VH-VL binders against NAD kinase (nadK). Designs and how they scored, part 143

Target 1, 268 residues: NAD kinase (nadK), of Syntrophomonas wolfei subsp. wolfei (q0aze0)
Amino acid sequence: MKIILVNNRFKENTEKKAQEIAGQLSALNVEVIIDNGLDEPYAGTVDFIMVLGGDGTMLRAARRYGQRAIPVLGVNMGTVGFLSNIEINELAEYLPLILREEYSLEARMMLEVAVFQQQSLLTRVFCLNELLLRSNSPRMLSFALEISGQKLEPYRGDGLIVSTTTGSTAYSLSAGGPIADPQLDAFIVTPVASHIINKRPLVVSPEREISLHLLEEREAIIGIDGQIKMDFGAENRVLIKRAPHPLLMVNLKAKPFFTSIDRSLQRQ
Short names: E, the ipSAE of ESMFold2; O, the ipSAE of OpenDDE; V2, 0.75 times the mean of E and O plus 0.25 times the DockQ between their complexes.

## First folded at step 10 (VH-VL)

Design U9 (from M1 with heavy chain S30T H101R, light chain S30T S91H; framework fv_oberotatug; at its last look DockQ between E and O 0.73; V2 from the best seeds 0.00; counts 0 for: pae E 4.2 > 2)
Fold by OpenDDE, look of step 10:
Structure U9 (fold): chain C 268 residues (1-268), chain A 124 residues (1-124), chain B 107 residues (1-107)
Amino acid sequence: as target 1 above (268 residues)
Amino acid sequence: EVQLVESGGGLVKPGGSLRLSCAASGFTFTNAWMSWVRQAPGKGLEWVGRIKSKIDGGTTDYAAPVQGRFTISRDDSKNTLYLQMNSLKTEDTAVYYCTTRPRYSGYFLAFDIWGQGTLVTVSS
Amino acid sequence: DVQMTQSPSSLSASVGDRVTITCRASQSITRWLSWYQQRPGKAPNLLIYKASNLESGVPSRFSGSGSGTDFTLTISTLQPEDFATYYCQQHYDKPWTFGQGTKVEIK
């Protein structure tokens, strides 16, 4: 068995724990690769990904490895979040089951985000939470939203979020989006400070395609999962689709999403 | 209501074959790992085997006494679990239970849903 | 295989009694142990999972404790409906073996 341990190099506690766990796994004849985000994603084949840390680390891991259809386990290290399945102090108890592949998987829809300049593809990214289009100035944006070729009325405001159901409890929530069941596949389209006060979020089928472009010459930013940033102008287009493969999240224990949501949100 | 209903039990001679069915309702069958557990008359419980969900590979595992003779399969479109029993022996005589733990109840290897069982009697 | 040994094989008790059943594993199974109740002619019912977690709908008079190799099921105040056979099961490693059972009978 070969495992990638994903941690955050900027958090010493996760680095230390990754080294400890790597040692333990090596002693059990498991090959271990540590990914602290410093280097490029490991290109070799692996059987399992263990994410040590919080939601941010999971989002990074999902973007780096999610398209490879590898089981990903979130191991929480004392942070509040929605993407970890077990606590660090539970790992020892679950490790034998992991090594024996006695675990269940939960498929989480990811976004495929393609950014174009005219007709040329600039970049393609898979992400777990959301794509954000926002103004890079105190001025509002004017932008066009198309859903499967259907042109909506122009949007005017600070920006727009296109989120997965997983991402519904992230920035989309702060912007007034609905809380969605993570077991449901859908797009959540949430306006950010629209000039139309009653502009409502949209729940969109995962079979649809979402297109965004600016209607005026204005400086904007594309944000992905709150971690990737790129400039976005009038010459750019963004196309959002359901990713061809979901993130396979390891489910070792029950996670009562709805009964714990108030607690989790209050602690953030 | 979550329910499992076994069928197909009966009398069979040693060396014979029998196919058991388990009809599931009230939960998402496709996502559930399913197991067979048997109980010989007046005896304790014995795990027979397990089949994983499709998303988890759909693989099967068996107890040593039935390895090579029994086959577990599933038809998710019919919400049905099967146990094909070949080369039956007298010691295979038992009530056979279909059992699982639905995913919405949390993933545990313990079994919280059981059928009523179906009796298989292997006798000459 | 992990061997599970229950003690006692049978016991007699009265309504209102405190009943304790033990289960020992041949090797450490951490907390991967469940307890079941089976009434005559019925399928087993899950009582406890992960050694000490009470299953939903199970009366609070049932409790489980232990880790590693030694586990205990306790019925604080035995009720008429509690006369049954009880089984422990490990799910640490396949095959998922059961204890031989403990029959709780009326004194």
Scores: ipSAE 0.838, ipTM 0.911, lowest interface PAE 0.6, mean pLDDT 93
Fold by ESMFold2, look of step 10:
Structure U9 (fold): chain C 268 residues (1-268), chain A 124 residues (1-124), chain B 107 residues (1-107)
Amino acid sequence: as target 1 above (268 residues)
Amino acid sequence: EVQLVESGGGLVKPGGSLRLSCAASGFTFTNAWMSWVRQAPGKGLEWVGRIKSKIDGGTTDYAAPVQGRFTISRDDSKNTLYLQMNSLKTEDTAVYYCTTRPRYSGYFLAFDIWGQGTLVTVSS
Amino acid sequence: DVQMTQSPSSLSASVGDRVTITCRASQSITRWLSWYQQRPGKAPNLLIYKASNLESGVPSRFSGSGSGTDFTLTISTLQPEDFATYYCQQHYDKPWTFGQGTKVEIK
């Protein structure tokens, strides 16, 4: 068996623990690849991904590996978020089940984001939580939203969030979007500081295609999962679709989403 | 109301074949791992095999005595689990239970939902 | 394969008695063990999962303990409905074997 062990090198406790766990796995004849964010994503075949850290580390793992249909386990090492399944002190107990594939999988929808300059594709990225379009200056944006070719009335404000249901508890929530059941597949479109009072968040079928472009020259950015930023201007557009593959999250024990919403939100 | 109802048991000669069905209701069948457990008359419980849900890979596992002779399958559109039993032997005589624990239960490898069983008798 | 050995194979007890049934695994199974009750002519019922967790709806007179190779099911005050056969089952490694059973009979 070959496992990718994802950590964040800027959190020193995760790097030391990752080395300990890699040693334990190697003693069990498990090949380990450590991804601390320095190198390009590992390109070879692997059976399992273990994420050591919080939701931010899981978001990076999802962007790097989420389209490869590899089971991904979140292992919490501190403050519990929405994307971990077990605590680090439970890993030894659950490791035999991991090695024997005695776990369930939960599919989480991802976004496919394509950014264009005029008609040329500049980049394609995948994300688990959201795309943010926002102003990069004190001035508001005027921008167009199209949903499957259907043009909505222009938006004016600081920006727009296009989120998955998993991302509904992240930036979208702070901007006034609803909490959504992460088992649903949907887009959640949430305006950010809209100048137009009647623009409400929209819940949109995952089969739709969402397009955004600016209606006047302004400095804007596209943010991905709160971790990647790209400049965005009047000659750019972005196309958002459901990604071809969901993130396959490993479930080793019950995680009661609805009864724990308040506790999980306090940890953000 | 959560229910599992087995059917298809009966008398069959050694070397014969039989197909058992298990109809499920009252829980989300499509996400559940489903198992067969058997109990010979007057004897204890014996795990026969398991099929995972499609989302979890749809794979099957079997106990050694039935490997290669029994096949577990599922029809999610009918909420039905099947056990195809071939090359039956007298030691396969037992009450056959289908059993599960719904995917979102706390520890889903244990079995808390059981049918009432169907008797399979393998005799000359 | 992991073999599960229950003790005793049978016992006689009266209503109100404290009953202890043991289960031993041939190798460590950590805490991956369940206990079941089977009344005559009926399907088994889950009592305990993960060695010590009481299944919802199971009376508090039932408890489980143990880790590694040695496990115990205890019925603190035996009731008339508790006369049944009890099985342990490990979920550590396939095949997920049961113990041979312990029959609890009325005295």
Scores: ipSAE 0.325, ipTM 0.713, lowest interface PAE 4.2, mean pLDDT 89
ESMFold2 (binder alone), look of step 10: mean pLDDT 91; pTM 0.933

Design V4 (from P21 with heavy chain Y32F G104S, light chain A91T; framework fv_bermekimab; at its last look DockQ between E and O 0.01; V2 from the best seeds 0.00; counts 0 for: pae E 18.2 > 2, placed apart)
Fold by ESMFold2, look of step 10:
Structure V4 (fold): chain C 268 residues (1-268), chain A 123 residues (1-123), chain B 107 residues (1-107)
Amino acid sequence: as target 1 above (268 residues)
Amino acid sequence: QVQLVESGGGVVQPGRSLRLSCTASGFTFSNFGVHWVRQAPGKGLEWVAAISYEGSNKYYAESVKGRFTISRDNSKNILFLQMDSLRLEDTAVYYCAKDQLWFSRSSYGMDVWGQGTLVTFSS
Amino acid sequence: DIQMTQSPSSVSASVGDRVTITCRASQGISSWLAWYQQKPGKAPKLLIYAARSLQSGVPSRFSGSGSGSDFTLTISSLQPEDFATYYCQQTNSYPLTFGGGTKVEHK
């Protein structure tokens, strides 16, 4: 059995705890690879991914491993978020179930994001929460949104968020988007500080293709899960689709989404 | 009150030059691409040229390439068409028109038009 | 260049009639098509953009349909002010091109 432990080395307690857990697993004949973000993602076959940390660490794990159809367990290290399933002090209790593969899986839609310069693909990345288009200056953006080839009236404002339902409680919420059930597959398109009346958030079928580009030259940025940033100009465009594979999140402990909303949002 | 007003048309001789102007008001001119479209007497519409909102991309009909130059001054809200080496076939009413949306490849239609300025010839 | 073939070249119709005008592109243009109305001595007026989207202030009796290469403008119940010439235009790629026009005239 081979497991990846994903942690954040800038948090001293998580690195120490990751080593401790790796030792416990090795004593049970489990091969462990630690991914603290310094190296390229592990390329070999693995059976399970354990994320030690908060939502930010889970977002990194999803981007690195989410398309490989590997079960991913979120283990909370103190800060309550939306993406953990168990607490670190419960791991010993659940470890036998992990080793026997006695758990259920919940699929979470991911975005596939392709950024072009003119006709050339610059990069393709995956994300769990959202793509953000935003101004990189005090001036507003003017930009076009296409949904499956259908052009909407131009947008003007600070930017736009294209989110998964999982990302509905992240930056999309702050911009006025709805909270969505993460078991639904959908895009949520949320304008950021729009000055155009009638530009409301949209909920869009996951089968659609979404395209963005600027209508005038401005300094803009594309942000991915709040963790990757790319310059974006008038010669660029972005194509957003449902990713080929969802993130497979492990459920060991029941965690009702709707009764936990207020508790999880109190941290914001 | 969104408005485009053309000027500079008139009667000219073949081979001469003429510069058309189009003054915009009532909207943020620098947010939109703009076009020149012409219509010969008794004939249909012919697209002539377009310029992007910032002025860096310019497109021309094959019939006018190398002879006509489109330009804009966003600080004064003016669109220009410099017409050199004029031919009898250039006889038309020339309209300026505002695009609803500008991409590098496509248009969203021309939602505001001027009333046109006539260019004709006399020997 | 993308050729736009517009049919018919003229229509004789009465108030209340349903009028249908077609436009065919020489290659696929997705939904990048506009329809314009022009009366003698006046500038064209945009009716429909993106094949189906009604311009602000245009009566709901006007509608557009089609995608790819074949498009239709429909006037569901012709009114006296609708006697005019109608043009389609592909807006997919430069150079932009117009159809030859369809004159809708009183029987």
Scores: ipSAE 0.000, ipTM 0.387, lowest interface PAE 18.2, mean pLDDT 86
Fold by OpenDDE, look of step 10:
Structure V4 (fold): chain C 268 residues (1-268), chain A 123 residues (1-123), chain B 107 residues (1-107)
Amino acid sequence: as target 1 above (268 residues)
Amino acid sequence: QVQLVESGGGVVQPGRSLRLSCTASGFTFSNFGVHWVRQAPGKGLEWVAAISYEGSNKYYAESVKGRFTISRDNSKNILFLQMDSLRLEDTAVYYCAKDQLWFSRSSYGMDVWGQGTLVTFSS
Amino acid sequence: DIQMTQSPSSVSASVGDRVTITCRASQGISSWLAWYQQKPGKAPKLLIYAARSLQSGVPSRFSGSGSGSDFTLTISSLQPEDFATYYCQQTNSYPLTFGGGTKVEHK
C-alpha cells in the first residue's frame, strides 16, 4: 500500500504529525509520501490520501489529487470544519480498516473552472468549494451570467459565488447562500452584495453550464477555494461545469451533518 | 486484499433453476452496491442486475426481469443471483462486481470483479 | 434503454501507436461513462470512470474525453500489455449498458 500524507507546511503541528504517522506507517510496510504543498503534486500511483489538518488542507488536496480517483480521508487536527471524517486521536483506531481498505467512499461534486482570454484557454482548475468573482475596486461590477445559454439579467454588485453543495457551508454561506445537503449535486449561485435588494441565490442543476464575463472594462479577480487568485478583465470569460470527477471522500464513520450544523457554524 | 469469488455455475437444462453466489472479502461489503454482469462465449459484456448496499433497491436487465432475483446477505458478505426459467441465451460467464461509490449515483463504475463462473446448458 | 455504439469493433496496431476508440450513446449521458479493459480469460478491469477520471493504478497513457453522447478512449503510446478488448459503459441510469467492445490486436 502507498499513501500520500497531505499537510500544511505552515503549520508545524501538522508537519510533525505527518512525520510521526509516516514513521508508523513505514513500520507497517506502507510506503508513504508526504505532501506539504511545497512541491508539485506527487505524480506516482498511490492507493490512499490522508489529509492532516482542516478544510483548507482538504481543498488543496482535492485540487491536487481529486482527478485521480484516489480515496481521500480528512483527519481533523483539532480545528472546526466540514471536510474531516475522523479526528487525529481516532486514527490509530481506524488505521487497520484503512490498511484493509474497509471503508466506504462518498462522492462529492467538484467544479471545473475554465478561464479564457478571448477564445484561448488560460487555465483549467478543479475545485471542491467555489469560484468567486469579485471587484478589485470600490466600484461595483457589471457582469453577465449565462446558464446553459440562457442569458440572465446583468448582475451588478461586488461579485458572485458559484459553489458546490460541499462549498455551501463555506464562503457562500457568509454571502447568504443556502446550506445544501452534501449528498446533493448542484450549483449554488450566490450574489455578493448585489445592487438588487434581496437578490436570491440560485440552485442550479449540475448538468448545466455557467458562464461569467464582465460587461464593463473594470478590474476584477477570480478566487478559487480562497487559495487561488487571478486577475479577471473584460477580455476574460469563465466557464463553470461539473467536474468530470468527484472527490472520493473516505467515510470511516457516520457523521450527522444536519444535526451538527449549528454547532459547526457557531464555531466558525 | 479486496476480492470477489463467484460460485454455483455449471451445466443445467433449459427451464431449470440455478443459484449463483459471490463471496466478498477485503472490504466492507455492506457499504457498496454490487452487480452481476455476464458474458456469453465470444461476446461482449451484458449488465444483468444490481442491488443497493442495504439491499433495499434492486435493478434488472429486461432480458432477465421476472426470471432472475438478486439478493445479498451482508452478515455473511455474500451476493446471490437466483436464476429461474433458464434459457439457452443465458449461457455465459457470470461476474459479480463491486460498485465504486455510495451516496452519489446509482452506479459509478465497477472497480472490483470476480473471476466469473460459467453457466452452460446440456442438450 | 440507452444504447451504446462502440467503434471500431477491432483495430490492428503496433507498440508505440496512438489508439483511439469511440463510444456513442443513444441519448445524453453527461459524463457518466466508464471504460474497461479485458484480457482473454480474465475479468474486466476499470480504467476510467466519469468519462475522464483515471482509475487509481492505471497508466497515464490512458485518457478519456467527451461528454453528452460522444466519448473517446485514447492510448497515447500502445504498450505490449495493452493488447486487449475495451468496453465502454454508461453509468447514467439503469439499466446499465455496455458498448459492443473494441479488440486491440497486433498488427
Scores: ipSAE 0.000, ipTM 0.475, lowest interface PAE 14.0, mean pLDDT 91
ESMFold2 (binder alone), look of step 10: mean pLDDT 93; pTM 0.955

Design V5 (from P21 with heavy chain S30Y G104S, light chain N92H; framework fv_bermekimab; at its last look DockQ between E and O 0.00; V2 from the best seeds 0.00; counts 0 for: pae O 11.1 > 2, placed apart)
Fold by OpenDDE, look of step 10:
Structure V5 (fold): chain C 268 residues (1-268), chain A 123 residues (1-123), chain B 107 residues (1-107)
Amino acid sequence: as target 1 above (268 residues)
Amino acid sequence: QVQLVESGGGVVQPGRSLRLSCTASGFTFYNYGVHWVRQAPGKGLEWVAAISYEGSNKYYAESVKGRFTISRDNSKNILFLQMDSLRLEDTAVYYCAKDQLWFSRSSYGMDVWGQGTLVTFSS
Amino acid sequence: DIQMTQSPSSVSASVGDRVTITCRASQGISSWLAWYQQKPGKAPKLLIYAARSLQSGVPSRFSGSGSGSDFTLTISSLQPEDFATYYCQQAHSYPLTFGGGTKVEHK
């Protein structure tokens, strides 16, 4: 068995723990690769990904490895979030099941985000939570939203979020978006401070494509999962689709999403 | 080579104290929990004590609780067992053993053992 | 404390025989069970951990099975070097406890 340990290089405690876990996994004849985000993603084949940390680390792991259809386990290290399945102090209890591959998988839809300049592709990213278009000034943006070629009325406001159902409990929620069942595949399109009072979020079929571009010569930014940032102008266009592959999240411990959602949200 | 070497055993009088040592080499000592296990002559294995990888958690068999103290020096790769108020029933070969985990409250088997050191008693 | 009951205490067998040793825990220990082999005058050797995972270098004729409270060590075809005493050990929680041992000897 070959495992990638994903940790956060900016958090020393996670690095130390990663080394410790790597040591004991090696003693169990498991090959271990540690990914702290400093280097390029590991290019070789692996059987399992273990994410040590919180939601942010999971989002990074998903962007780096989610397209490879590898089981990903979130191990929480003292943070509050929605993406970890077990706690670090529970790892010993579940380690036999991991090594025997006795676990269930939950498929989570990801976004395929393509950013263009004119006809040229600038970047393509798969992400688990959301894409954010936001003004880079105190002024409102005017931008066009197209869904499967249907042109909606121009949006005016601070920005727009296109989120997965997984991301519905992230920034979309703060912007007034609905909480979605993570087992449901859908786009959540949530306005950020729209000039139209009570502009409602949209729930969109994963079979559709979403396109965004500015209608004026202003500076904006694109944010992905709150971690990637890039400049966005009038010559740029975003195309959002369902990713061809879901993230395969390991489920070792059942979590009651709906009964625990209030508790989780209160802690954030 | 991964190795554990016990020392400090010998002949002792009842009520006296003895300190055993175990020196580790060939692996990252501070990444693993370690154990003492003893075996009386002609008898089975008996777990004695364990200490977590950082030394923050210690566990003891009821038979030695209050009398034995387990400790470790990770900087020197040494495990210790301080044995006080020794009794005749403490007669045994004492093994130090490496756990496959660093976890404080669990074990994944002891994959490396020392050769053992004998503790016996005189009248 | 978790008590480990191992049976039989001894078994006489010949080379080539199938040997089965059982271990029962006084409470559920999931798969947290290890098996050791000990030869006279030697330290124990880890054979199996997590109830059925073979330690590196252990021959495939050794196998472990079971979960919860009942566990089994099987030697599919006994070899001359396999005559020894075998111990089960619960690794579930402290205090750790061993079974009483099973001596596999020549018939």
Scores: ipSAE 0.006, ipTM 0.509, lowest interface PAE 11.1, mean pLDDT 91
Fold by ESMFold2, look of step 10:
Structure V5 (fold): chain C 268 residues (1-268), chain A 123 residues (1-123), chain B 107 residues (1-107)
Amino acid sequence: as target 1 above (268 residues)
Amino acid sequence: QVQLVESGGGVVQPGRSLRLSCTASGFTFYNYGVHWVRQAPGKGLEWVAAISYEGSNKYYAESVKGRFTISRDNSKNILFLQMDSLRLEDTAVYYCAKDQLWFSRSSYGMDVWGQGTLVTFSS
Amino acid sequence: DIQMTQSPSSVSASVGDRVTITCRASQGISSWLAWYQQKPGKAPKLLIYAARSLQSGVPSRFSGSGSGSDFTLTISSLQPEDFATYYCQQAHSYPLTFGGGTKVEHK
């Protein structure tokens, strides 16, 4: 069995803990590859991915490995996030189940994002939470949204978020989008500070293709999962589809999504 | 240099056929929707037909539906308009025009136009 | 089909005048309207698309406004080269349609 351990190099405790876990797994004849973010993603075949850290580390793992149809387990090493399944102090308890492959998988839709400069593909990336288009100046943007070739009334404002249902609790929520059940497949399209009076968030079939481009020259940014940024201008266009493969999240321990949200709302 | 050049206009008899061509250069023809627009002498502009960048979607004005056929050859960068069952009211200068947005089946304005080719009738 | 009605049919104006041309759609077209300028014997030239977006190379004295079904092209200070015929065109739905035109003539 070959496993990738994904950690965040800039947190010494996670690096040290990754080495400890690698030692334990090696003693059980499990080959371990450590991905601390320094090197290119491991290109060889692996059976399982273990993410040590918070939601940010999971987002990086999803972006690097999510299209490979490999089980991914989130292991929390601090404050509880939305994407971890077990705590680090529970790992020893669950390790036998991991090695015997006695767990279930939850599929999470990902976005495939293609950015063009003129007619040429500039880059293609995959993301778990969202694509953000936003202004990079004090001026608002004027931009067009197409859904499967159908133009909507032009948007005017600070930008737009196209998220997965998993991303509905991230930036989309702060911008006024709905909380969505992560087990649903959908795009959630949320305006950011829209000047146009009747622009509401949209929930869109995952079978649609979404495109964005500016209607006038402005400095803008495309953001991916809050971790990748790219300049975006009138010469660019972005196309968004459902990614070919969902992220396969390992479920060892039941985590009740809806009761967690209720408690968070009561805190306010 | 982005250009569209129409050809194939001339004098025809009512009820006959004529095929217009529009040759594109200076841009990647396959990436854009293209249109035919006509203008009768002394009259306004009338949109005639459009074809999507891939050639899969074709659209026609009611006045020409069933008589005109738009097509494109992306390997040769040529747009065509096959005009059958011609009528006197089809007398016009015919322009080809490029839509401005690449990889879109929608229209965002026609930013490049040809010089036009005249279709008229004898008798 | 969406009918586009322009008014006035012609305008007699002097250099320096503010000229306003209106265009009404028979049904809502959102902001998907284009404005073209045409001089005799020449092909049309795109001025404005998406109701208010100025095409590259078009002077800033041209502006567009409106949404839904009522739209306006404004020339803030008419120049000698602006004497021409102006057309609106809805780009909302196929079949696309043009307005009847507005001829701007010198007095």
Scores: ipSAE 0.399, ipTM 0.759, lowest interface PAE 4.0, mean pLDDT 90
ESMFold2 (binder alone), look of step 10: mean pLDDT 92; pTM 0.947

